# Ledger of designs, part 8: VHH binders against Phosphopantothenate--cysteine ligase 2

Target 1, 323 residues: Phosphopantothenate--cysteine ligase 2, of Oryza sativa subsp. japonica (Rice) (q0j7n5)
Amino acid sequence: MAADPTTGGGEAESFFRAAPPLRDQDRVAGDLADFVARHSGSGGGGRLAGVVCVTSGGTTVPLEQRCVRYIDNFSSGQRGAASTEYFLKAGYAVIFIYRRGSKQPYCRFLPEDSFLDLFELGEESDIQVPESHAAVVKTAIRNYRKAIDEGLLLKLPFTTIFEYLQLLQMVGTAMNCLGRQGMFYLAAAVSDFYVPWESMAKHKIESASGPLNMQLNQVPKMLFILRKQWAPSAFCVSFKLETDPDILLQKAEAALRKYGMNVVVANELANYKDVVVMVTSNGRTTVRRPSKEDDVEEQLIDLLVEMHSEHIMQLNQDVHKLT
Key: E = the ipSAE of ESMFold2; O = the ipSAE of OpenDDE; V2 = 0.75 times the mean of E and O plus 0.25 times the DockQ between their complexes.

## First folded at step 1 (VHH)

Design c6 (framework vhh_podentamig1)
Fold by ESMFold2-Fast, scan of step 1:
Structure c6 (fold): chain B 323 residues (1-323), chain A 118 residues (1-118)
Amino acid sequence: as target 1 above (323 residues)
Amino acid sequence: EVQLVESGGGLVQPGRSLTLSCAASGFTFSRYAYGWYRQAPGKQRELVAAISGGSTLYADSVKGRFTISRDNAKNSIYLQMNSLRPEDTALYYCARSWYKGLYSFDYWGQGTQVTVSS
């Protein structure tokens, strides 16, 4: 087949020019620049494994500029949150682009609906964490504070597709200076279609206004733009989630070729917590958690870290950096 | 505690072969990548060979002459040195990468001397 004659650059440029301004963009840019500069080269005494951008949770497509109604591409953020913990454990610095309200690293044990279930009152009416989960809470605080205080975890929140893509562009371009030491782990559930900002109703849509008539545009091909323009030397991992197992691996293989990914992680909706298939140019590797108490992400991240290290090593061999 | 102990160094004539061994203890051997560094008198330490999983890496000066290998059952790393030259004279160090595949070395042995002389 003929190669795609376009990288979608014109579509991406139009999208970003028409998008609403990213809230706190200058602060995000500063934090990101400082984070990347801190970890450029052999940071952490030469012991840093790499820098990874993990995307997590689902994007929303607002239907109104003053948003009351939206289309949600739902994701709990379980994979991204768990994977971030294992990347940090493996010695990575992590830029965590996440959906507000999705699962956070070290906080996956939190009750979904009741924060107060974490606490009880002691005999003197002091606030206490019950002994049954005090150890888990203590470990979470320790691990989280260590990652933040040592400058190993940068958290960048999003809600809308506009915020997500603007953050991904900023992170991608900032990480380009890391070359092959950069990794993208693109686990966010990203909307395929959106309503252009200027085409949206500025106020709440009313049923009595007649039939809803909206134009849906395709979201630009961000994986292609990331690979071709923003961070062409980085190690890129994307995800394919399907309800139909018969087409899952075919779609994963097609995505690997189409977007130039190093790895596509394929999983079925029915068993995504139990098993994943890593698809590469060299074949397929099935990863299964040993028990319901284990995370599939533990072995998945271990294998990806190994592959990323080989990706880094290939450049050193090719340019004869050894003397 | 982490220990890396090199052996197999010595005086050898040009054109001969020598095998260096490194015995590792105090950690899970299969988790890590390994390398061999050398340092000649008055020179900086240089990486000559590294091994991680299925991948090996060699300095141009030793490529085709030296072979790095590992034995996970024996917790050992080896450097087979063929066609030795006077310029290979150096103190040779075994090193452990803090995580496998990356070659970011965190522990070294004390070294073993290799002298190539007639």
Scores: ipSAE 0.000, ipTM 0.107, lowest interface PAE 20.3, mean pLDDT 79

Design c7 (framework vhh_podentamig1; at its last look DockQ between E and O 0.02; V2 from the best seeds 0.00; counts 0 for: pae E 9.8 > 2, placed apart)
Fold by ESMFold2, look of step 2:
Structure c7 (fold): chain B 323 residues (1-323), chain A 118 residues (1-118)
Amino acid sequence: as target 1 above (323 residues)
Amino acid sequence: EVQLVESGGGLVQPGRSLTLSCAASGFTFSSYPYGWYRQAPGKQRELVAAITRGSTLYADSVKGRFTISRDNAKNSIYLQMNSLRPEDTALYYCAKQYFRPYGTMDVWGQGTQVTVSS
């Protein structure tokens, strides 16, 4: 088994030891410590329901240390951004681990083709929002400002698999002190393979070298370590996306048992905005949005919040004993 | 060069109290959060208490019995340990910052032994 950051030896520990240092790690660690400490009580204010770590967007696998080329596990971040809005509405504090440039909470309405179309110049060069967008923009600013200023939303950016896993480890170990009040909502598209940092070319790989052959190593079983060691009491939700519906639910059920997840959310690529299936040890629950104008995440989050509330009340089952 | 020096450990009877202290030097003390960890025989180190500016965290096993505090003027962190139990027996460490990425160099003290027995 692996996990104590002060001890040596394990495959996961070897991964982190060899990884490049996280930029701004001291500032990130401080912000995380303050956030977790703020929310570590029994909720404090009236209806604080819990603390959730949402991961969003996709990781890159760099091919050079001074990276020009990378393998991208693309995700727009739509699921994570929308879900964060609904978690905040439900009274959660949210740690949002996100891919730089992915969709952001409260910003999903932005114009598709030009950010500047959201603004216009008024009299005396005042910057204004066109009347057609004013209500939506005001609501977004209000909700965002409330979440940030009240200390309910902490945003932690990543680009590479190395940054992502270092952030996940930091958050996982920090949230252990929240016990059953903590939730993980792991919606990011995470690479299964990587190029080890020490074996990576330092500079841009030139195309004139002929065919490029590379061997990728498998990323260590980090979801298992999260569940077993970093935050064993937390309520854990992961996602499974497949193009083949015939095997989707079987793979989701297998992932549930393999990693000890509380819920695996199964998505089919063709209709993931319209319907998801929540797979638990008790069976399957299908969630559909009422119309194309609605978010499937609204009902999904409502159900997850209820299931998490039941998990919090479960005083006799201590997840940290799972090994 | 960053140093943390723990003191105040010893042998005590169950139900008694003990105060651990940690003196810090070689860095800007007020810029960082601190934590107390402990390691019982045959076990891994575990977080006992942590402090930032104005906020504290405690392990469930010590909540209500232990109090962490800091004195920025004295560059010191304290752990007041009340109602001690035999299961509190461990080597106690002070650490600068917690929740660091695994594999980065942490700053730890040398440890101070606390033994609770009749």
Scores: ipSAE 0.006, ipTM 0.446, lowest interface PAE 9.8, mean pLDDT 81
Fold by OpenDDE, look of step 2:
Structure c7 (fold): chain B 323 residues (1-323), chain A 118 residues (1-118)
Amino acid sequence: as target 1 above (323 residues)
Amino acid sequence: EVQLVESGGGLVQPGRSLTLSCAASGFTFSSYPYGWYRQAPGKQRELVAAITRGSTLYADSVKGRFTISRDNAKNSIYLQMNSLRPEDTALYYCAKQYFRPYGTMDVWGQGTQVTVSS
């Protein structure tokens, strides 16, 4: 039974109503408004390619309101981080919704656990970067600072499924004014199931009480709402990850139709860094990493940017037909 | 350095044809869409034509008369202008990047002047 798309809206509303409020919501709202305003004008200050919202990392599902334990939907954030770099390179402004602690743009090649190894003390007690790391660090700093200083990158952190979906709603709504110039690149690993906040234990669940029986509800399908309500004119890209290759493409195609996505990027957990399949209404395109030194995201983003450009051009054609 | 250089402009009589060229350097040419824009004196810059990998777009005023094309091997974009009219007189710009509605590109050439006069 095809879930009545009308029922999806009600479920989503109920979800947001019941969810804990986003911390610093007003600040986030302000930052988003400023960011979108900066990049909405045809004038000399905004990036000309458009604005893309990139989501990255995995969501957690709290088991307690005062959360000690959670279910993690694991994602390193590698896809989102890399893609953000290439979008910026392509001339986009990027709203980066990311899991706290996940990979960050321009930090992919920096050590995670040995940050101090990037530095040494010189003879005069000056902080220096070893020659072996100097090139990588220099490039990272240059690119990152450029993105930040030019106001091209807005970072919005999340941890929980509640925060993620609230941020997505806010960004979707804020970007609506950009119309077809807006793009969504939804690479986050989003939990399919969650514990409703109202039914969630307030405190740490005690182990002494016996086995834990917990029911998880399905997360409302927010992609459909994004496409239908929040940002109907935006170019939308989602990801489908499966462990079973036999069902991957079928699921991707189904998702494309069900949620009205422009592109669904299908990938397998085993080789998602090496190969992805772009699924559209026109067919399938396989993208392969040229070498181990390259990012599959580079080619992927090139193709997506082209598609987005065409998406924008269609608008212009329609406007001219109406005039 | 990323650069676009236009050429081929000039003075022509009404009804004549002219081909503009735009040479690109400093970036991977095939990765981007391109557009031709024009700005007449006292008027706003307007999109004339755009080209992606698989699509073209034309302003209504030039539809059927102008043709935009690209040659990836030469890193060049062209605008074939047929049946030129005085109202086509403008400074013509080549531009790179994923264009916005109403003619905003990230990299512009210096422009080439096209004057159509009897």
Scores: ipSAE 0.013, ipTM 0.372, lowest interface PAE 8.6, mean pLDDT 87
Fold by ESMFold2-Fast, scan of step 1:
Structure c7 (fold): chain B 323 residues (1-323), chain A 118 residues (1-118)
Amino acid sequence: as target 1 above (323 residues)
Amino acid sequence: EVQLVESGGGLVQPGRSLTLSCAASGFTFSSYPYGWYRQAPGKQRELVAAITRGSTLYADSVKGRFTISRDNAKNSIYLQMNSLRPEDTALYYCAKQYFRPYGTMDVWGQGTQVTVSS
């Protein structure tokens, strides 16, 4: 279906025009264009299962233009990092849009407070990895270097809601040329409200200024714009996280219909590592990890890969019919 | 600011070849991906080929027949069109940044007409 240019365009365009410029935008655009072009076409050397944009971690809303204070929509990035590993294993190229400081693919074993414990000093101050960690670190390095060096993983960092949405619109529009071979896996925790850039204090807010009065505007509905304008033929997966299980599935089904998602992955904060529910127009599928040593993402990605393959095959069926 | 000027169009018989050129100017030439688009009467503008710093992209309809290249020293983009078909008849445009970031304005050249006819 062709994108509807009137659907949400005015609000989103106003947001982007008023946003602060994305740092190194030209370099990001060049890297992104190279990555997408490299993986375009079934015979373009790639023979890939597809190209997926994975978003991961939480966005922040800065309260000052020279940001010292912010509202954080916290997420560890565990879901996106684990899912990226399984997408790469399944033969995808991955564009990984991630919150700076969040969990990275192949580095999920790394403790946040114990980075230096991965190393020890050997002869004449040589840096070495203790034998107890050597196998895990070696596997991580191999997998990571293979993904980067073979051009299968592009990492794009963000911190603020402004950076996140600018990266998402660039990736969305760049991936439009991939049609149904593109997938969006939108696992980032995205701020619903923000302080407009031009309304912010330029410097640190002082407590002596009296009460803190902040006007929060609603962030434009990015899912609708992605689906209708940026990449209308792509396979879109969004996430719904709730603390209240009674309303989780109703909200997931509402989001599926409202935003035209192919899949909404519903999970509770309390058990997100153990179980998720995939909600589609055809019904619900519960995915549970077999044990605490397993990743729920392994089966989740396998099922999404199957659904995406069917989505791509529907394009082939449509092409044959259109003769 | 980047400026784009297309040239090389003309009338050509089916099965023949034609080379289009796009001359660009500006300090950021090597930083940008570029694309060739075409528009036939009564149809929407479509991407036929794109070139980045290290990769190329082709529409299925032209893959194997068209070749896009760049010369950074001359700030130029080229489209070599082989085995031309009547369906290739269109006004051809050169564009900076083949994808269209939201909130940015398009930079298009004037276009160069390619007519494939006996």
Scores: ipSAE 0.053, ipTM 0.553, lowest interface PAE 6.4, mean pLDDT 81
ESMFold2 (binder alone), look of step 2: mean pLDDT 80; pTM 0.803

Design c8 (framework vhh_podentamig1)
Fold by ESMFold2-Fast, scan of step 1:
Structure c8 (fold): chain B 323 residues (1-323), chain A 118 residues (1-118)
Amino acid sequence: as target 1 above (323 residues)
Amino acid sequence: EVQLVESGGGLVQPGRSLTLSCAASGFIFSIYAYGWYRQAPGKQRELVAAIHSGSTLYADSVKGRFTISRDNAKNSIYLQMNSLRPEDTALYYCATLRGWNYKPLDYWGQGTQVTVSS
């Protein structure tokens, strides 16, 4: 399936022009510029495997400008959080675009609702971690602090589809200077439809008016824009999650060709923690976790790192992509 | 569906040579790292040699004697073993490895027995 090069670009531009201002935009721009500059030079260290943008969690579509109601594409963020840990372990610098409240790297052991159960009071009321969890907590703290303090992990939060796409545009554009060293790992659950900001009610929608009549517009095809305009030389990985296994692989192969993805990771909702299928132009590779105590992301990231390394080592690195 | 099939093992005298072959199927061969592990009776399984993107790694016990190679077109890897010693006696396994740490994935073969004795 051929992609139309004349569609999407004008729609994307109109979307961004009409979008609400990004929260903390100047801080984000500064942090991102500093992070990319630190990792774009071949001098000094030069021992990074690459720089990856990991997107994680689900986007929301607000129904009012002062949002009380929204449509939520729920995702725990487990995949993105786990994958970020393995990318860091593999020698990558990571830009982690994440849904506020979703799973965080190194914090997957934290309880959802009872965080105080991680602590106990010792002699003289000092705060302690129970012996049974002390080793895991200490390892998490060491790994997290190392990643942050060495400037290897940049965390950029979002809640709405508008914030998500604005961050993706900023990161995509900033990473373009990395060429083939850049990788996009697009694991976020992204809304297909949205309510245009200027069309929203400014205040709470009145329930007494009967059923909601909403005008939903299709979200512009940002994967196409990322591939053609923002970062055309980067290694790009997208995800397909389906309930019907009969159509999953066909949809994954179609997405690979249509959007020019290097890899499409396909999984069924019923077993997404146990097994994934990587779809590439060379075929399909099934990745299974060895046990329920293991992460499928460990093997997945290992394979993606190898593929990205091959992508970087191509002799035509200086050839500009025209599609 | 992934299959790894080892061949080429046998009984050989000390100082002689032997070549092991491993045929792989059902996955993207050129992207993976591959290695040879061995396990002698009563000892732990050890990595003998690995190959990843043209780079090779050897255990100190076999450096200078063993050579690992791959043929991506034939989806195969090889282990050329020269100057064999009795301590090289083991069951040899072909494994698909994580390229960044050389740890094995769940793609083991059945193994091929190498016995070095006079």
Scores: ipSAE 0.000, ipTM 0.144, lowest interface PAE 18.0, mean pLDDT 79

Design c9 (framework vhh_8h5u_2)
Fold by ESMFold2-Fast, scan of step 1:
Structure c9 (fold): chain B 323 residues (1-323), chain A 120 residues (1-120)
Amino acid sequence: as target 1 above (323 residues)
Amino acid sequence: EVQVVESGGGLVQPGGSLRLSCAASGFTFSSYKYAMGWYRQAPGNQHERVAIISSGGSTNYPDSVKGRFTISRDNAKNTGYLQMNSLKSEDTAVYYCARVRWYSGKFDYWGQGTQVTVSS
């Protein structure tokens, strides 16, 4: 059975109308428009280069308007951060929608819990990086600064489900003009349920008040709206994580059809760093990292780049036939 | 166990139509590194590519068959097709279905072929 697109669109519109205003919306809109315009012109990149939106990390659901309590869909952001590095290496411009505090491109190998241990004081109190870390830190700085300074990486932070979906809508809409040259790589762990802003307690909920009673609404299915309204010609990649391999592949194939995804990347929780299965209308492809020192994302992105190149070539044939 | 089986060949009159089918087993056309192609060989000639289709549906044809032949695929059945219209005597050949490297045009698996003869 097919989903009702009218129902999904109405839910999305209601969500955005009721959501709190996005912080710095006008600045984000300007930065995004400039970024897309830079990479859609005749001077933008090599033959197979594209623009990809990578979503990364987990969303939070605030429980109060002046929030001290959250429901957190925890994700380290490892997948999105690693994939962003490989997309940049492949000649893509990347819009990186990320959870504040999650793993960043080029910083995945840096100490996470001991920031100050990364540094030492030299003679006359100058700040130094110990020789044991110097090469890694220098490489991270060079790669990161190059990507930012060359206008190839735009970073858009979120914390809440509201911020995430507002950014996804803005990016989806802005990338529509790229047609098939646009790609969405939707690796963020997104909350399934949320507390509507208007239904939230304004101040901290007191635990001594008895049982917690909250209205939890289902988050609108934005992937369907992305495909049907915001960026219908873009190449779309989504992710499925499950514990049961039989259910995993069935759910991946269902998501491919239901949301109109070009690829669903399926992972088992037990081995998600080692193996992924790419599910497409043409079948299944298993990708394995050669060793535990390697990133599975390297081969995954290589294959997605080839698939996206083919998707772009389809547009070129259609244009030739029409003219 | 890798197999490619072509079918649908036969004898047709000039101006006639034929539909060829290609069934693949032991491998898939699902990798974007590969496309499905139809090739033909007439006696005394080298193999000639007559159609190619990518996993995403992008097609290419030489001028000799463009507008007359249409390649298609059913990914769920792992099968390919070649619809041949307005057949000419020059189309007489053994037709082969192959797995083709999308960018290089090289092929690695193909079947025994199906004979197409266009004569009065």
Scores: ipSAE 0.000, ipTM 0.119, lowest interface PAE 17.3, mean pLDDT 79

Design d1 (framework vhh_lunsekimig_d3)
Fold by ESMFold2-Fast, scan of step 1:
Structure d1 (fold): chain B 323 residues (1-323), chain A 121 residues (1-121)
Amino acid sequence: as target 1 above (323 residues)
Amino acid sequence: EVQLVESGGGVVQPGGSLRLSCAASGFTFSSYALYWYRQAAGIERELIASISSGGSTNYVDSVKGRFTISRDNSENTMYLQMNSLRAEDTGLYYCARETYEVSYSGYFDYWGQGTLVTVSS
């Protein structure tokens, strides 16, 4: 049977064929295969709640092949970093696809512009952490080292839309063997448009005093390809961010239906730290942090973990295995 | 929603005058530099005149001394006064607002629909 053109498969294939080669692709492929194999429950029975791919931060669209000028979809990476901590706490192994320079798991308390203020020099020129920060830093180191040393956290960096989508394809296809034990938590801010790599040498970027003479193509709808081709049995969570609250929930419901997502997490730019709405086929659930000292991600991840557990159990009920 | 609407184009004889207007909405007009572009048949769109948020103006040599760009921040409108028009001035005239802001969907120039100026005898 021929592939359905409406799936966008041909458009996605054209994008990947024309994309620049991913740096360290063979090493990434090897690390990813080893990570997935370590946590595969296929025949061996894994002890984990599941394996989740968390995407975090914003993609850039390069305007030149040498990547001197670019368009940035800004995101601090706060949601992805915090969520990764809570997934690890919930007993998941995490593949963390992140924008270089964005917030990292266990490092969210660190000052962005005052990194060296975390350290002091002792009499023997040894590096020390001031007593006021020592307890928090030690807890972060313990949690981070445990996740890395036990092989529970795999970090895969990106900067450009090309790197991001190539990593997402590799992770999606590698996690397909996990079936329903796999989860995608797609919190990265992804560009809707890009400049084709092969065409960049043909474009002249004009002075900032005049309009940009650029051809922008629409980025293929990778959420649809992920859901229908790369990892069809996985539990998929996507994010919808809007400035207009009146259309937010309508757009979230449309995305749930259009892309076959299990959950769309809807949030407003103005209050994304305080409240989110989980949209599912069964209805809406509002999640609000109790105080400014709490993370909304703690309750969000707890609810998603519960739903993922139900998704895993649902497969056995739907198949009606009578033996 | 950013909107730019041009008006004032028409047919005029060589040596004549026209005044183009660009009505803007959906943004803080006084904070942005604004531009007039011209596109003739078979020729790429070219920048003709610019006016900064502070009122500083620039012109291409071919229109310098003949065209005057101005802005009225109270009316959210930019103007192009065109005097001593030549056959070479024939084209579609666009107003534009450029943004240095990066959006979630990428960077886009904001353009009007254009207004046609024909200089013929």
Scores: ipSAE 0.000, ipTM 0.095, lowest interface PAE 20.8, mean pLDDT 77

Design d10 (framework vhh_7xy4_2)
Fold by ESMFold2-Fast, scan of step 1:
Structure d10 (fold): chain B 323 residues (1-323), chain A 121 residues (1-121)
Amino acid sequence: as target 1 above (323 residues)
Amino acid sequence: QLQLVESGGGLVQPGGSLRLSCAASGFTFSDYWMAWVRQPHGKGLEYIATISGSGEYTYYSDSVKGRFTISRDNAKNTLYLQMNSLKPEDTAMYYCAKDYEVTFHSGLDYKGQGTQVTVSS
């Protein structure tokens, strides 16, 4: 079992009380409530395999209330975007919490540069895709539109650590009613330290002669709060990245025990595209892509879906035993 | 075409040692991660160790770290598990697998059905 969650709860409450208000909070809350309601029963849609919250990309830490300077935890969002595609393929509804500008589901083939090279003007000055790219683009459009039109994908953008944690709290709380049908896939690169909003300089003082000293506080351990308070019955997957393989698995096992995760996915910086290790209370499973043309996420998601299905089935057995 | 044939199991006393072997055929052995997985009677599959294609990287479950050593001979297409300081808790059927095909909650059918290790006085 994890350590006492009460201390983490107090820190989290202080963080949220002092945080700046989330822009468009009421709209986000409404979109979340509608999305969860559509997928919490058999009455509003088809029977789903589950509902997963995927977090993707890296958070930023603003250093001033007027945001001109920040610390960035860079992440391309490749893992979250790819995993979202495979979760949708597996019959999940997905809440995609993502860093603005990071990789998007079905758009991983798009270049960061030369975006307009994907298009040309047709005979009527209409926008066309060259034949060499047409199949890939059409498949992406069809898959994306199906997910959106069927109400299976909800996209929630963030930039700052404040926005990220506020969204995670809102999503965690909203998904609590899903019980074991809910899954959290926490692949975002999250800042370890932040500058409290109330302690930030509101305006630069042009005549100040001394250096400005920023006070950095440790970000509260939200994994404790998510697992123990916001969504205690959900299936929780977290990620651990290290350069040293000897330390990696030790840290993954520590995170599993400390935070009460169902799975910790461990990967080395040098080979994160090729191989991951899934760590659970029952042992370890190494997942390796068969070739460079394959996604490691395909088999990773298949295994997680299997484990989540077992997690859901345990609830059914427990209910039977309680009668 | 893929064939994995395990051998080297047997009865051993606590504190003893065994060396398991797996003869692989039907694929380019050096290109793939390989794993040893075990299944104790009445329990699920448990990951024991994995080794990269080159042999440069190895990973172990906490239950066997410091006692077991995974190795490979790519010239012979053979995977090994050296098991030292054996405990009764190590009693299980041991299977050789391509790493990415191993799971905690499902069984893989191996051509050779694995090799039984029993640790008892």
Scores: ipSAE 0.000, ipTM 0.132, lowest interface PAE 18.0, mean pLDDT 77

